# Ledger of designs, part 15: VH-VL binders against Arf-GAP with Rho-GAP domain, ANK repeat and PH domain-containing protein 1 (ARAP1)

Target 1, 186 residues: Arf-GAP with Rho-GAP domain, ANK repeat and PH domain-containing protein 1 (ARAP1), of Homo sapiens (Human) (q96p48r954to1139)
Amino acid sequence: ASMGDTLSEQQLGDSDIPVIVYRCVDYITQCGLTSEGIYRKCGQTSKTQRLLESLRQDARSVHLKEGEQHVDDVSSALKRFLRDLPDGLFTRAQRLTWLEASEIEDEEEKVSRYRELLVRLPPVNRATVKALISHLYCVQCFSDTNQMNVHNLAIVFGPTLFQTDGQDYKAGRVVEDLINHYVVVF
Short names: E, the ipSAE of ESMFold2; O, the ipSAE of OpenDDE; V2, 0.75 times the mean of E and O plus 0.25 times the DockQ between their complexes.

## First folded at step 8 (VH-VL; framework fv_patecibart)

Design s1 (from r2 with light chain D30Y S93R; at its last look DockQ between E and O 0.05; V2 from the best seeds 0.00; counts 0 for: pae E 15.2 > 2, placed apart)
Fold by ESMFold2, look of step 8:
Structure s1 (fold): chain C 186 residues (1-186), chain A 120 residues (1-120), chain B 107 residues (1-107)
Amino acid sequence: as target 1 above (186 residues)
Amino acid sequence: QVTLKESGPTLVKPTQTLTLTCTFSGFSLSTSGVGVAWIRQPPGKALEWLAHIYWDDDKRYYPALKNRLTITKDTSKNQVVLTMTNMDPVDTATYYCAHRGWYTGYFDYWGQGTLVTVSS
Amino acid sequence: EIVLTQSPDFQSVTPKEKVTITCRASQSIYDSIHWYQQKPDQYPKLLIKYASESFSGVPSRFSGSGSGTDFTLTINSLEAEDAATYYCHQSYRLPYTFGQGTKVEIK
């Protein structure tokens, strides 16, 4: 089990992503892609907290079963985990650099800059960004049903990943850009 | 429906290596999040967690015994094997294997245990 | 590692009376404590998970309470079949640890 809160202190799977992230993403992929408002809706606070604590203590001991957890509880646990990372998914050291990259007007230059910034992330952070953005790309593929397009996901995950208290348009723009350019960036 | 059974020698001489096999049914180690643990209990004493292994071959050991323990699995045979080197009379105990419950770190199903005596 | 201390070590109790067993953790483990029953010559059986949640099939006379460092297992009306040793177990932090046990006998 993980003895701390940092990303590198988590139990890791074969692809160097935290098991806690994999568990949540896998469950949402199986059961939640058609759920209206997925990631925007909040789960029940008590259930979300219990799930998150179990995952933080020993993520490998948690097996999510359809019908036993509501998808909104799982999505809320994932968001809470990412929001509470001490150094953040993109790291405090690189936060401003990522936000500045979103302001680049030339699209090809911006994509190239994102690729450079990804290389500078610690390996676990880089793998986790790729896994999360890949998942969000899949979520928006079902936007006709779940009502969560790229822009809606960026509004939710911008503040979550860059740990802001409000809707920061630059943070949302980074997330939107990464989803829209997934194939080229990753 | 979930059952576990320990097998292996019941008498071992000091310095020898103990090998115990846990054979189970009613669950599979191919299921994400599932694990099997080894716990021992010296006669008249408390339970002591030794090691566990997960479906993806992640392994954890009690730190003081890490250099003496090896845990492995054979998913197709529904087996987990514990090897403990350099046995000493203090290691005399009943050895249990146990299933890790869904969602948590508690042990919901246990084998009946096998008493291993270490004596010269 | 986290030490769990149970109290008392031993109780002899008249049938149908209440049994209370405590477990104290050396640091906060929130609600990550579980209780097991072990009868003579048998393997342990899970009773209570997460301080207060009954495991499937456990009689309603068994209950658990507490959080942080102080936890209690209660048997509201002791039955003859409840004579056993009871253990608490923490899953908050590796290595997982157990209390020393509380033996309950029928008087």
Scores: ipSAE 0.006, ipTM 0.482, lowest interface PAE 15.2, mean pLDDT 86
Fold by OpenDDE, look of step 8:
Structure s1 (fold): chain C 186 residues (1-186), chain A 120 residues (1-120), chain B 107 residues (1-107)
Amino acid sequence: as target 1 above (186 residues)
Amino acid sequence: QVTLKESGPTLVKPTQTLTLTCTFSGFSLSTSGVGVAWIRQPPGKALEWLAHIYWDDDKRYYPALKNRLTITKDTSKNQVVLTMTNMDPVDTATYYCAHRGWYTGYFDYWGQGTLVTVSS
Amino acid sequence: EIVLTQSPDFQSVTPKEKVTITCRASQSIYDSIHWYQQKPDQYPKLLIKYASESFSGVPSRFSGSGSGTDFTLTINSLEAEDAATYYCHQSYRLPYTFGQGTKVEIK
């Protein structure tokens, strides 16, 4: 579907967060935090596709219920949505800028740089990044159970969010940094 | 409708300073993500990015010319000004201003350009 | 800086023929390549953004492809009005750079 593919064209909820993101994150928070390999495991392709299509069509009408949706299908739908954003979550033109920020050696300077870049994002993007990173921070808190520590989440979401297809390790580094420094960056 | 227009001298003597003004409409430099860039093109040659400025006064310059270039904006007038010092005949070119989004990265709207000739 | 090398420098093409222009980057830029058309005594006009996305108002005969270092602009069926110089442009890394241009003339 080409219509409403941009982040800002999505149905927006409170705080400028797309409802599609909120639905997925909320469901996983409720049902998936202790799921082994959450976000690493792939859902069923057909179920993920149908869910994503429903969410894209009308996210507000989609009600994810415990027991009716597998957490891996929901997580896969969220990842695919983020991956397929036409302009990327961090905006296409600024991909390298974010990646280069991860190379800053001084931690205070690095955090400051990330703050600066976040402020410059479009409001919807900024809100979405904050919501996502907050959620991932929560997920890693259960790493003893779900086996998804900060590094593992970064491996998954780096390529997803920066659309690098695993070609640049710095993509994961950005995600790792944002999760590790969530409290001070946001 | 977005429009940009370059204005300034069309003839400059060597060692003098060039001052060009870009006047635009259809967008504002008070809008987040909005930027204006300068690009030049010597006669019969390729395009060369010179500088750009964004809504938050973030400025970037072509490194080889950085010490000669200054870009400023007047948001209230919808104007961006480029100054280039110590002009040389090699700087003879058509100078364009163009709209550039911080988030998009391409030049989607251009002025008609102004030919600046550097000659004694 | 990232160097963009276009090929060929010049093409003389008969109307209705297919035109292919290539642009090679000195390093990977993912899809951060854009194509411009410049006719004589005119400003450059954006045709394709991010390797394959057509800009608004661009005829369907124009298309782009590629990723990483190798990119292609294609004119599926050349029209007389397509006589121009075409430039690739990268927005991946500062300083932003352009290819040397490919001049397309009508035979």
Scores: ipSAE 0.887, ipTM 0.939, lowest interface PAE 0.6, mean pLDDT 96
ESMFold2 (binder alone), look of step 8: mean pLDDT 93; pTM 0.949

Design s2 (from r2 with light chain S93Y Y96W; at its last look DockQ between E and O 0.04; V2 from the best seeds 0.00; counts 0 for: pae E 15.1 > 2, placed apart)
Fold by ESMFold2, look of step 8:
Structure s2 (fold): chain C 186 residues (1-186), chain A 120 residues (1-120), chain B 107 residues (1-107)
Amino acid sequence: as target 1 above (186 residues)
Amino acid sequence: QVTLKESGPTLVKPTQTLTLTCTFSGFSLSTSGVGVAWIRQPPGKALEWLAHIYWDDDKRYYPALKNRLTITKDTSKNQVVLTMTNMDPVDTATYYCAHRGWYTGYFDYWGQGTLVTVSS
Amino acid sequence: EIVLTQSPDFQSVTPKEKVTITCRASQSIDDSIHWYQQKPDQYPKLLIKYASESFSGVPSRFSGSGSGTDFTLTINSLEAEDAATYYCHQSYYLPWTFGQGTKVEIK
């Protein structure tokens, strides 16, 4: 897959998530949950670029090994892939409705609205959101070691997933809410 | 265990075409991310990268030599072939083939090399 | 094309002493520097990848450091078997290039 390819144009695994997402998440789950600053730290530019190019070309054939790839390079490749999606993970069409939902005061109503919005996402996008948020929930479970609590992850992934310049704190709120309410939303 | 071995003529005359074959085992060019490079070393001088080929048939050449070089692969035979046209005495060198592992920039396994002398 | 300049060209060193070899890139290449050891009539052997990562089976006396344009290979306590020529190699930009080499001899 090329840099400009949509999420649905990616190679998909048995669970309807892009193989590139699965490869990165699986590697970080195996090797990176205790890594200080995971997802906040940037990998090396050349290593990240080469990894992302290989994953875009044929993610099915890429198998990450602890001794050959640094966790920060893998996390940077995943973030870059998500940031570069032409329509974004939550889609341009639904971006505003997701951001508006984050401002709902009543938690029960907000959770219900997130469930409704998830159903509206294309199937591959919905599966990918679920896989990513499930992973981030696991990452924050190790926050005493890796220093990445829900708030820290939301700061990183809000701009990445909603493709903002980090100035829209509602994007971070959506991510934080989805992680905090993972069990009941998904 | 990854092994590579270069084969071909050790003496060529000026203007002739050199053909070198790299035969390898312990990896396959059907595996994504893997590649084979050719590097040469003139006697007593530094290493010079010439070309490489990826599993997906993407090819790269040293720019000054691109019109003289052709790299091809035969995945079923575990071979990579380099041809270099219009040989000149300045091309006298030991020629190595080398493995590149999963999407790396370094050459982790090398053949023993073959000395090619270009002389009348 | 990126020029890698090694220093010194030649070093004669007493056994057990520390050897330091530098490699300077003509522009930033992040950490995309790799170091090879070549003994006479042998193929090059990878020692250090990506500036500081030791390759499998390399003795701990070999280490690398640096980023950007300035890189160093260090042999903490030179052994007789370490007499060789050492090359740096950059993989950040095509064409990939090597330094001119540093020959290390035992006094």
Scores: ipSAE 0.000, ipTM 0.468, lowest interface PAE 15.1, mean pLDDT 87
Fold by OpenDDE, look of step 8:
Structure s2 (fold): chain C 186 residues (1-186), chain A 120 residues (1-120), chain B 107 residues (1-107)
Amino acid sequence: as target 1 above (186 residues)
Amino acid sequence: QVTLKESGPTLVKPTQTLTLTCTFSGFSLSTSGVGVAWIRQPPGKALEWLAHIYWDDDKRYYPALKNRLTITKDTSKNQVVLTMTNMDPVDTATYYCAHRGWYTGYFDYWGQGTLVTVSS
Amino acid sequence: EIVLTQSPDFQSVTPKEKVTITCRASQSIDDSIHWYQQKPDQYPKLLIKYASESFSGVPSRFSGSGSGTDFTLTINSLEAEDAATYYCHQSYYLPWTFGQGTKVEIK
């Protein structure tokens, strides 16, 4: 069940990243980078739910162990957490602003615009976006194995992060842009 | 507790410049995400957004009135100032300042408003 | 700019009756509509944010719904203190705009 808590109300670790995000990203980085269809495949509903509940209850006490947790359950828990954020990762009022940035044709101008928007995010949001995009950049580096290139990840995370249910392709474009330009944007 | 209060002249002559000051408490324009807007309401009519200023001095204006409007802030005094040039009787209205966050997008706290009458 | 059209402009309602106010946007604004209540000689007060979320301190009899272009504010059981003008407001596109208002009076 959704706790209805904002991102900043979560247990925060170092660098203002929610521990729940860190736990999931860390586990997937260790155990899931070469998993075929990572983030595209759905975990078991009951296991994902239990994991998410545990993480929401006390993320600091949750220790994900290799072999005990299926990577798809962890990835599903992370996606669900991000999707369920009350104000979204990019903040509710600025969703359109981000989507419009993806329509900028000049690449340098577009990168500059994303930099500006990132700086204006709440610190926790900014840190979380950076951590997530960094992680996704790493995931796509193994696309030959896991079959999750930048485009495929964008298809998954666009709707998740912008809560659009896949209705707006621009959401995916934002994610794609951020992954492709990770080095210069962050 | 958040409070906002508008101050300035209540009577302005046509062609003159209106200067209104919003003094607020309970929040700071040094805080990221914070913004303050001006909204006006002619007697018996609907609300009209005029201008907005954010913590980082980013400004927004109603396009049709942009050439007449200037919004500024003094963070140290917790004040936002609106200037409107070339006032006309049609600009007679109650002027409100309101808090609006960059991240939230709605006016959650308002001043009581000040009635400005433009008349010769 | 986005034009918000409210309906009706005015209605007189008996206490305890249900009140429905609609707001139509000239184009889709997703759920970025907010509802305000303004009583005579008072500033507007936020009631509903983002179509359906009640603002802090707002009585449960107030609710909102809708998405895209059509939105509704509902007062399930009108109280005498609810006599006011209600405004919808969109924050999706600049310039931010308001509806023309709906005046609710008590019979």
Scores: ipSAE 0.884, ipTM 0.939, lowest interface PAE 0.6, mean pLDDT 96
ESMFold2 (binder alone), look of step 8: mean pLDDT 94; pTM 0.953

Design s3 (from r2 with heavy chain S32D T104R; at its last look DockQ between E and O 0.04; V2 from the best seeds 0.00; counts 0 for: DG spot H32, pae E 13.9 > 2, placed apart)
Fold by OpenDDE, look of step 8:
Structure s3 (fold): chain C 186 residues (1-186), chain A 120 residues (1-120), chain B 107 residues (1-107)
Amino acid sequence: as target 1 above (186 residues)
Amino acid sequence: QVTLKESGPTLVKPTQTLTLTCTFSGFSLSTDGVGVAWIRQPPGKALEWLAHIYWDDDKRYYPALKNRLTITKDTSKNQVVLTMTNMDPVDTATYYCAHRGWYRGYFDYWGQGTLVTVSS
Amino acid sequence: EIVLTQSPDFQSVTPKEKVTITCRASQSIDDSIHWYQQKPDQYPKLLIKYASESFSGVPSRFSGSGSGTDFTLTINSLEAEDAATYYCHQSYSLPYTFGQGTKVEIK
């Protein structure tokens, strides 16, 4: 098992994105964009666990097929993977730096700060953040159907990505900002 | 293998400027995520972080000493230089340079340190 | 700045005994605390990173725990070579700061 492995130790695709992330995001994009409460709803614990174990064992060999996996199991597996990253997606050392960036009042300055921080991330982290935020941007485009607007996604992914367990609202702010400013930040 | 070594004067007069050089090997400041910091320790006292420079030339200083400190790097020489102006006897300390990744947050490799005495 | 206060400042311990050193932060720093060992006339060496993760090459008798404001470094069975001053260090926010140190001597 790859429990506790760093992001860079994962099986990587051509764009430095972990295959595990790509598999989940791709499946949800294909099958889950219009699913009500996507990423908010929890999958079945046993199914999510088995899926995550398979992905961690060999993500390249896992083929998610429509109808074979519930989207909530896949989304739960992705969230759990991201949550369980030893150093987090934004790195342990710089967690506060990201949170502080969310407090910048001037929007142009804030966007500039996020750009700076993204450039400084490890390549795999940067690629993963971009892929994830891009995906979440797509998800919120269907908010009328799936009921997951930017704010709702931020509530879910803030604690997940920053490993705060909902204690710090700034985590959600960062995610919200990145989704809202996706076009100019990335 | 990562190594760091501090060099410079070991005796400085009050009001003079201290210039220390950290020469390192086993890593490059051209590498993303790499940083070098200066930390000092007065005799028998605790450690004090002074300054930090990163691969992208981002610099951080201890606020109380910011106006006295300048940190620079020469990537081609694998060197980091610290200057501290208006030295005082209270600045007498062992000065260390240390490796610290931007992503990691701890000082994992240190030089042996150089004792700098400020005295008339 | 974040102030780190260690306890005790000094302790004399018999070999094979358990040593406990505490570090309290003036505010919550999550797990962004690191422990260093410094022997006389030597540079500080990293022992524990992020409260509980052992650095490479560190003996298993060293361990760390804690979160938020209260942290502990434990030496399960003190060896003679463990005589040193131990420092906690926070990397949570600038400026980076250290504790005042805890000197451990062997009886």
Scores: ipSAE 0.481, ipTM 0.828, lowest interface PAE 1.2, mean pLDDT 94
Fold by ESMFold2, look of step 8:
Structure s3 (fold): chain C 186 residues (1-186), chain A 120 residues (1-120), chain B 107 residues (1-107)
Amino acid sequence: as target 1 above (186 residues)
Amino acid sequence: QVTLKESGPTLVKPTQTLTLTCTFSGFSLSTDGVGVAWIRQPPGKALEWLAHIYWDDDKRYYPALKNRLTITKDTSKNQVVLTMTNMDPVDTATYYCAHRGWYRGYFDYWGQGTLVTVSS
Amino acid sequence: EIVLTQSPDFQSVTPKEKVTITCRASQSIDDSIHWYQQKPDQYPKLLIKYASESFSGVPSRFSGSGSGTDFTLTINSLEAEDAATYYCHQSYSLPYTFGQGTKVEIK
């Protein structure tokens, strides 16, 4: 293992986000934005597992190149990494507060609340949320070709990021809100 | 092409344990995000979701039945097994297995179903 | 547990006419509703997912709408092969539940 399992214990890149996240997001941005069903489709399990093991061992040494890795294997590795974080991307301490914020009826108040909550996240978590939501905003910009609109992405990433089985509607709502309001929130 | 098929006894006596096997093809439980569910339908009545298992062994059960249900998988055989203890005549139903992805809420492919009758 | 109430329980409709089936949830479930068709002695078949998205191979005469608590399945021009029982299903919250069904017959 190169570091511990928590988000802040990962190898970090230039923008203070885990290299694992940066590598996967960058690859999908370069090669996968027009891929139909990106993030919804699953990669091959053995290839995904080998890639994730390589990234966990030494993410800086892993170089994803077009033609060498299928985009679905990379997207699956990213989802597995995020889902398996010990404390989650939004942290256990703030999980309920984030989920409750999604229920705020007034849209301007809800957006303001999300900004407050982002400030309270640890710096690495905050940077990672920004990077991931920025990426998902770009993915939905290509929804005409990849078939992944904001709703579809929220279904995938809500449970993934909040690690909350059976509560996917609130978790999905947070993700949907952050993507829809990306420009104002970030 | 995705296919699923239920197999097991069609007649059980009250208090016995029911064991049903779902054998499938066209997908693998080693695939990220894939799951298999069990749903039953008593004669002339609505569908009831019973249990679900995902590729990563995450398992969910209908709360009122959780003490009677066990779901397991054998990835190498492409099989999922449902065990239901203490069967009662009210459990008489057609039992279906169905495919779903972790990230999808609907059941897109179903088996043909197997009728299980519980009587003395 | 979220209760789904379908209306009507039974409907007899002249061929080529429009069929409307409603599903009301006991709480808001956003668009996490799915519709299935079940013909006699057959397994259920998915028609509509997430309130309004058609499943692959479903005839265009089937459509869905709604959000929140009130959802509708519409068959624009009823065909003889559409005689079946229709179920709504929510995936918003565990336990997942189904409506009681709406039987549609040809008059």
Scores: ipSAE 0.005, ipTM 0.481, lowest interface PAE 13.9, mean pLDDT 86
ESMFold2 (binder alone), look of step 8: mean pLDDT 93; pTM 0.943

Design s4 (from r2 with heavy chain R60E, light chain L94R; at its last look DockQ between E and O 0.05; V2 from the best seeds 0.00; counts 0 for: pae E 14.9 > 2, placed apart)
Fold by OpenDDE, look of step 8:
Structure s4 (fold): chain C 186 residues (1-186), chain A 120 residues (1-120), chain B 107 residues (1-107)
Amino acid sequence: as target 1 above (186 residues)
Amino acid sequence: QVTLKESGPTLVKPTQTLTLTCTFSGFSLSTSGVGVAWIRQPPGKALEWLAHIYWDDDKEYYPALKNRLTITKDTSKNQVVLTMTNMDPVDTATYYCAHRGWYTGYFDYWGQGTLVTVSS
Amino acid sequence: EIVLTQSPDFQSVTPKEKVTITCRASQSIDDSIHWYQQKPDQYPKLLIKYASESFSGVPSRFSGSGSGTDFTLTINSLEAEDAATYYCHQSYSRPYTFGQGTKVEIK
């Protein structure tokens, strides 16, 4: 895989999740859940870049081990990968649709809308979103230690996943909603 | 290779119902993300989106014409049908069907179009 | 609905000259603008998607730029075969709308 490749063009695991995503999420789950400011802190640019390049070249051959990779480098690589998706994780044409869903006031209706939208995602996208949100749900469970509650994670991942500059707060709202309602949405 | 072709009457009387069929190949409406739209163009005028149908039978209509439009699909035949009621001379136009992805949002493949004239 | 206004409506251009067509949206549509070329008695053909991405098979002389409300289609060196009407189109929100078109003729 190269920079600019679509999500579906990535090396996929058995569950249709890109191996690159799985590797990063798995490593952070094992080594980074209690890391202060996880996903908020930036890794070293050179290390993050090298890691991302390796993962994009052949994610299956990359083995992340504690002590060899800093968790912030891995988290930065994951964020950059997601941000650089050509069509975005939620698909290019449907970004606004997702953002609009976040504006639904009735919580039950909102959850139903998210379910509908998730079902309509490409299989790889849907699997990836589920895996990512599940992971973020786990991360926020340790918010007392890592200082990354749902809101803080949403601030980070909103712009990342919707490829915005952070000006649209609705992007964060979508991520926040998905994390908060993970059990019922997925 | 993707192809689309419009078929139906080329002459319709005022107040009558227009029925157009889009027959396509090279893709399937059983595929996630796939959609087919109808766009019309009055002679010498701009393009106007009319309706859209997707693989999961979700439908969209131009609001001003929603009460006059019905779009349906037959996945097994690779066909999409558009009906427009109460036709008026102002509805005279070339009608196109086009491929549009739910995920992409642009019309990447078009039929050649069929000119429909509404006249007494 | 989102209104797309193109400028100019018409232009006559000498071959090899640069052609610039603008499209202004009534509100911000990010980069959800697409450009189509329509020759007489033909169906519209997609040229540029999402403001700046060339569609498959489109000559390199065609390019697009812009974001938000102002967008531009550029033909770097006009060829005789480029005589056509060009339309901008937005996929940002329903109803999906088109510009009024810009007719490009060859001098």
Scores: ipSAE 0.898, ipTM 0.940, lowest interface PAE 0.5, mean pLDDT 96
Fold by ESMFold2, look of step 8:
Structure s4 (fold): chain C 186 residues (1-186), chain A 120 residues (1-120), chain B 107 residues (1-107)
Amino acid sequence: as target 1 above (186 residues)
Amino acid sequence: QVTLKESGPTLVKPTQTLTLTCTFSGFSLSTSGVGVAWIRQPPGKALEWLAHIYWDDDKEYYPALKNRLTITKDTSKNQVVLTMTNMDPVDTATYYCAHRGWYTGYFDYWGQGTLVTVSS
Amino acid sequence: EIVLTQSPDFQSVTPKEKVTITCRASQSIDDSIHWYQQKPDQYPKLLIKYASESFSGVPSRFSGSGSGTDFTLTINSLEAEDAATYYCHQSYSRPYTFGQGTKVEIK
């Protein structure tokens, strides 16, 4: 089914962001910010799988063209890629520390802790987190049209990024916190 | 550990209002991503979803019954309440409350159910 | 409203034989299908989530497959304790719906 390579094994762009991530984020930013239910809706399984396979084989050669790719297929491919990462976006080593940071009651202390944790991520992971959260911040800016506010995005991306079976509410809180404090954290 | 239990009347007359309470433990509706649903099952029939309520007080209802249903929560008591107006014999069923998996669509933990009979 | 049609409505199966239950959705629901087991006078218990993911503590003889509109629950060696009614459930779009159920009995 969805077995992917590690982040560091991906083709990378100039800013250490995997090309597969950049392609999907860029396409959704250009064509999908006003799409109702973006990221919550699922694309067609067969189209999503073929797109993901193409991106895994040679992301640099894949050019997502408006009108040829449904935004839900692209968003589903990105979510699947992130969910299937062997070590996860926040890494297995740091996963619990990120989740525990979400429970810090003092907001200034919590934000400071997130900044510290970001510095400790591998460079590719850190760049990818920033790119993804920046993108999700833009998505929620259009929430009046696309119906995806910060809470809705956290519902989707918490389990996706922390690769949980949905038994840990802290993953959603991390995503929500990072979006809400984007300017000061990044 | 997660547990849910339904309580309320087991016999209701036609036109009366049914009020059912789901009391739960092992989770909180202050936790983001968590929800509680009500599902019913007429005797010998399939399951029918009625309503959801989420930690952020978002609510969903089965469209055909929306005008008869109200779902509310009391987070401090770990309770969710379903109210169904204008009961009819066709509403005779076992009523379940269920935990909606964190940020997911499946129902991972269920109450034991309570049979509500509607008859004159 | 998405209609889920299960087949067969009823099976009587010899112990240790393979059981196959299908669920057909009236439109594509990708992998947003879940399977439940309900024994007589009990509440439903989750077996399979998202078409093929086994829920915690479910015996390995239970498996699920499919995507789009056609889904299958398989019990690859039926045990006496597996006599129950099995339901599929879609979480793709509102209203969330269940299949009509498939009753499995031991011969």
Scores: ipSAE 0.000, ipTM 0.476, lowest interface PAE 14.9, mean pLDDT 86
ESMFold2 (binder alone), look of step 8: mean pLDDT 93; pTM 0.939

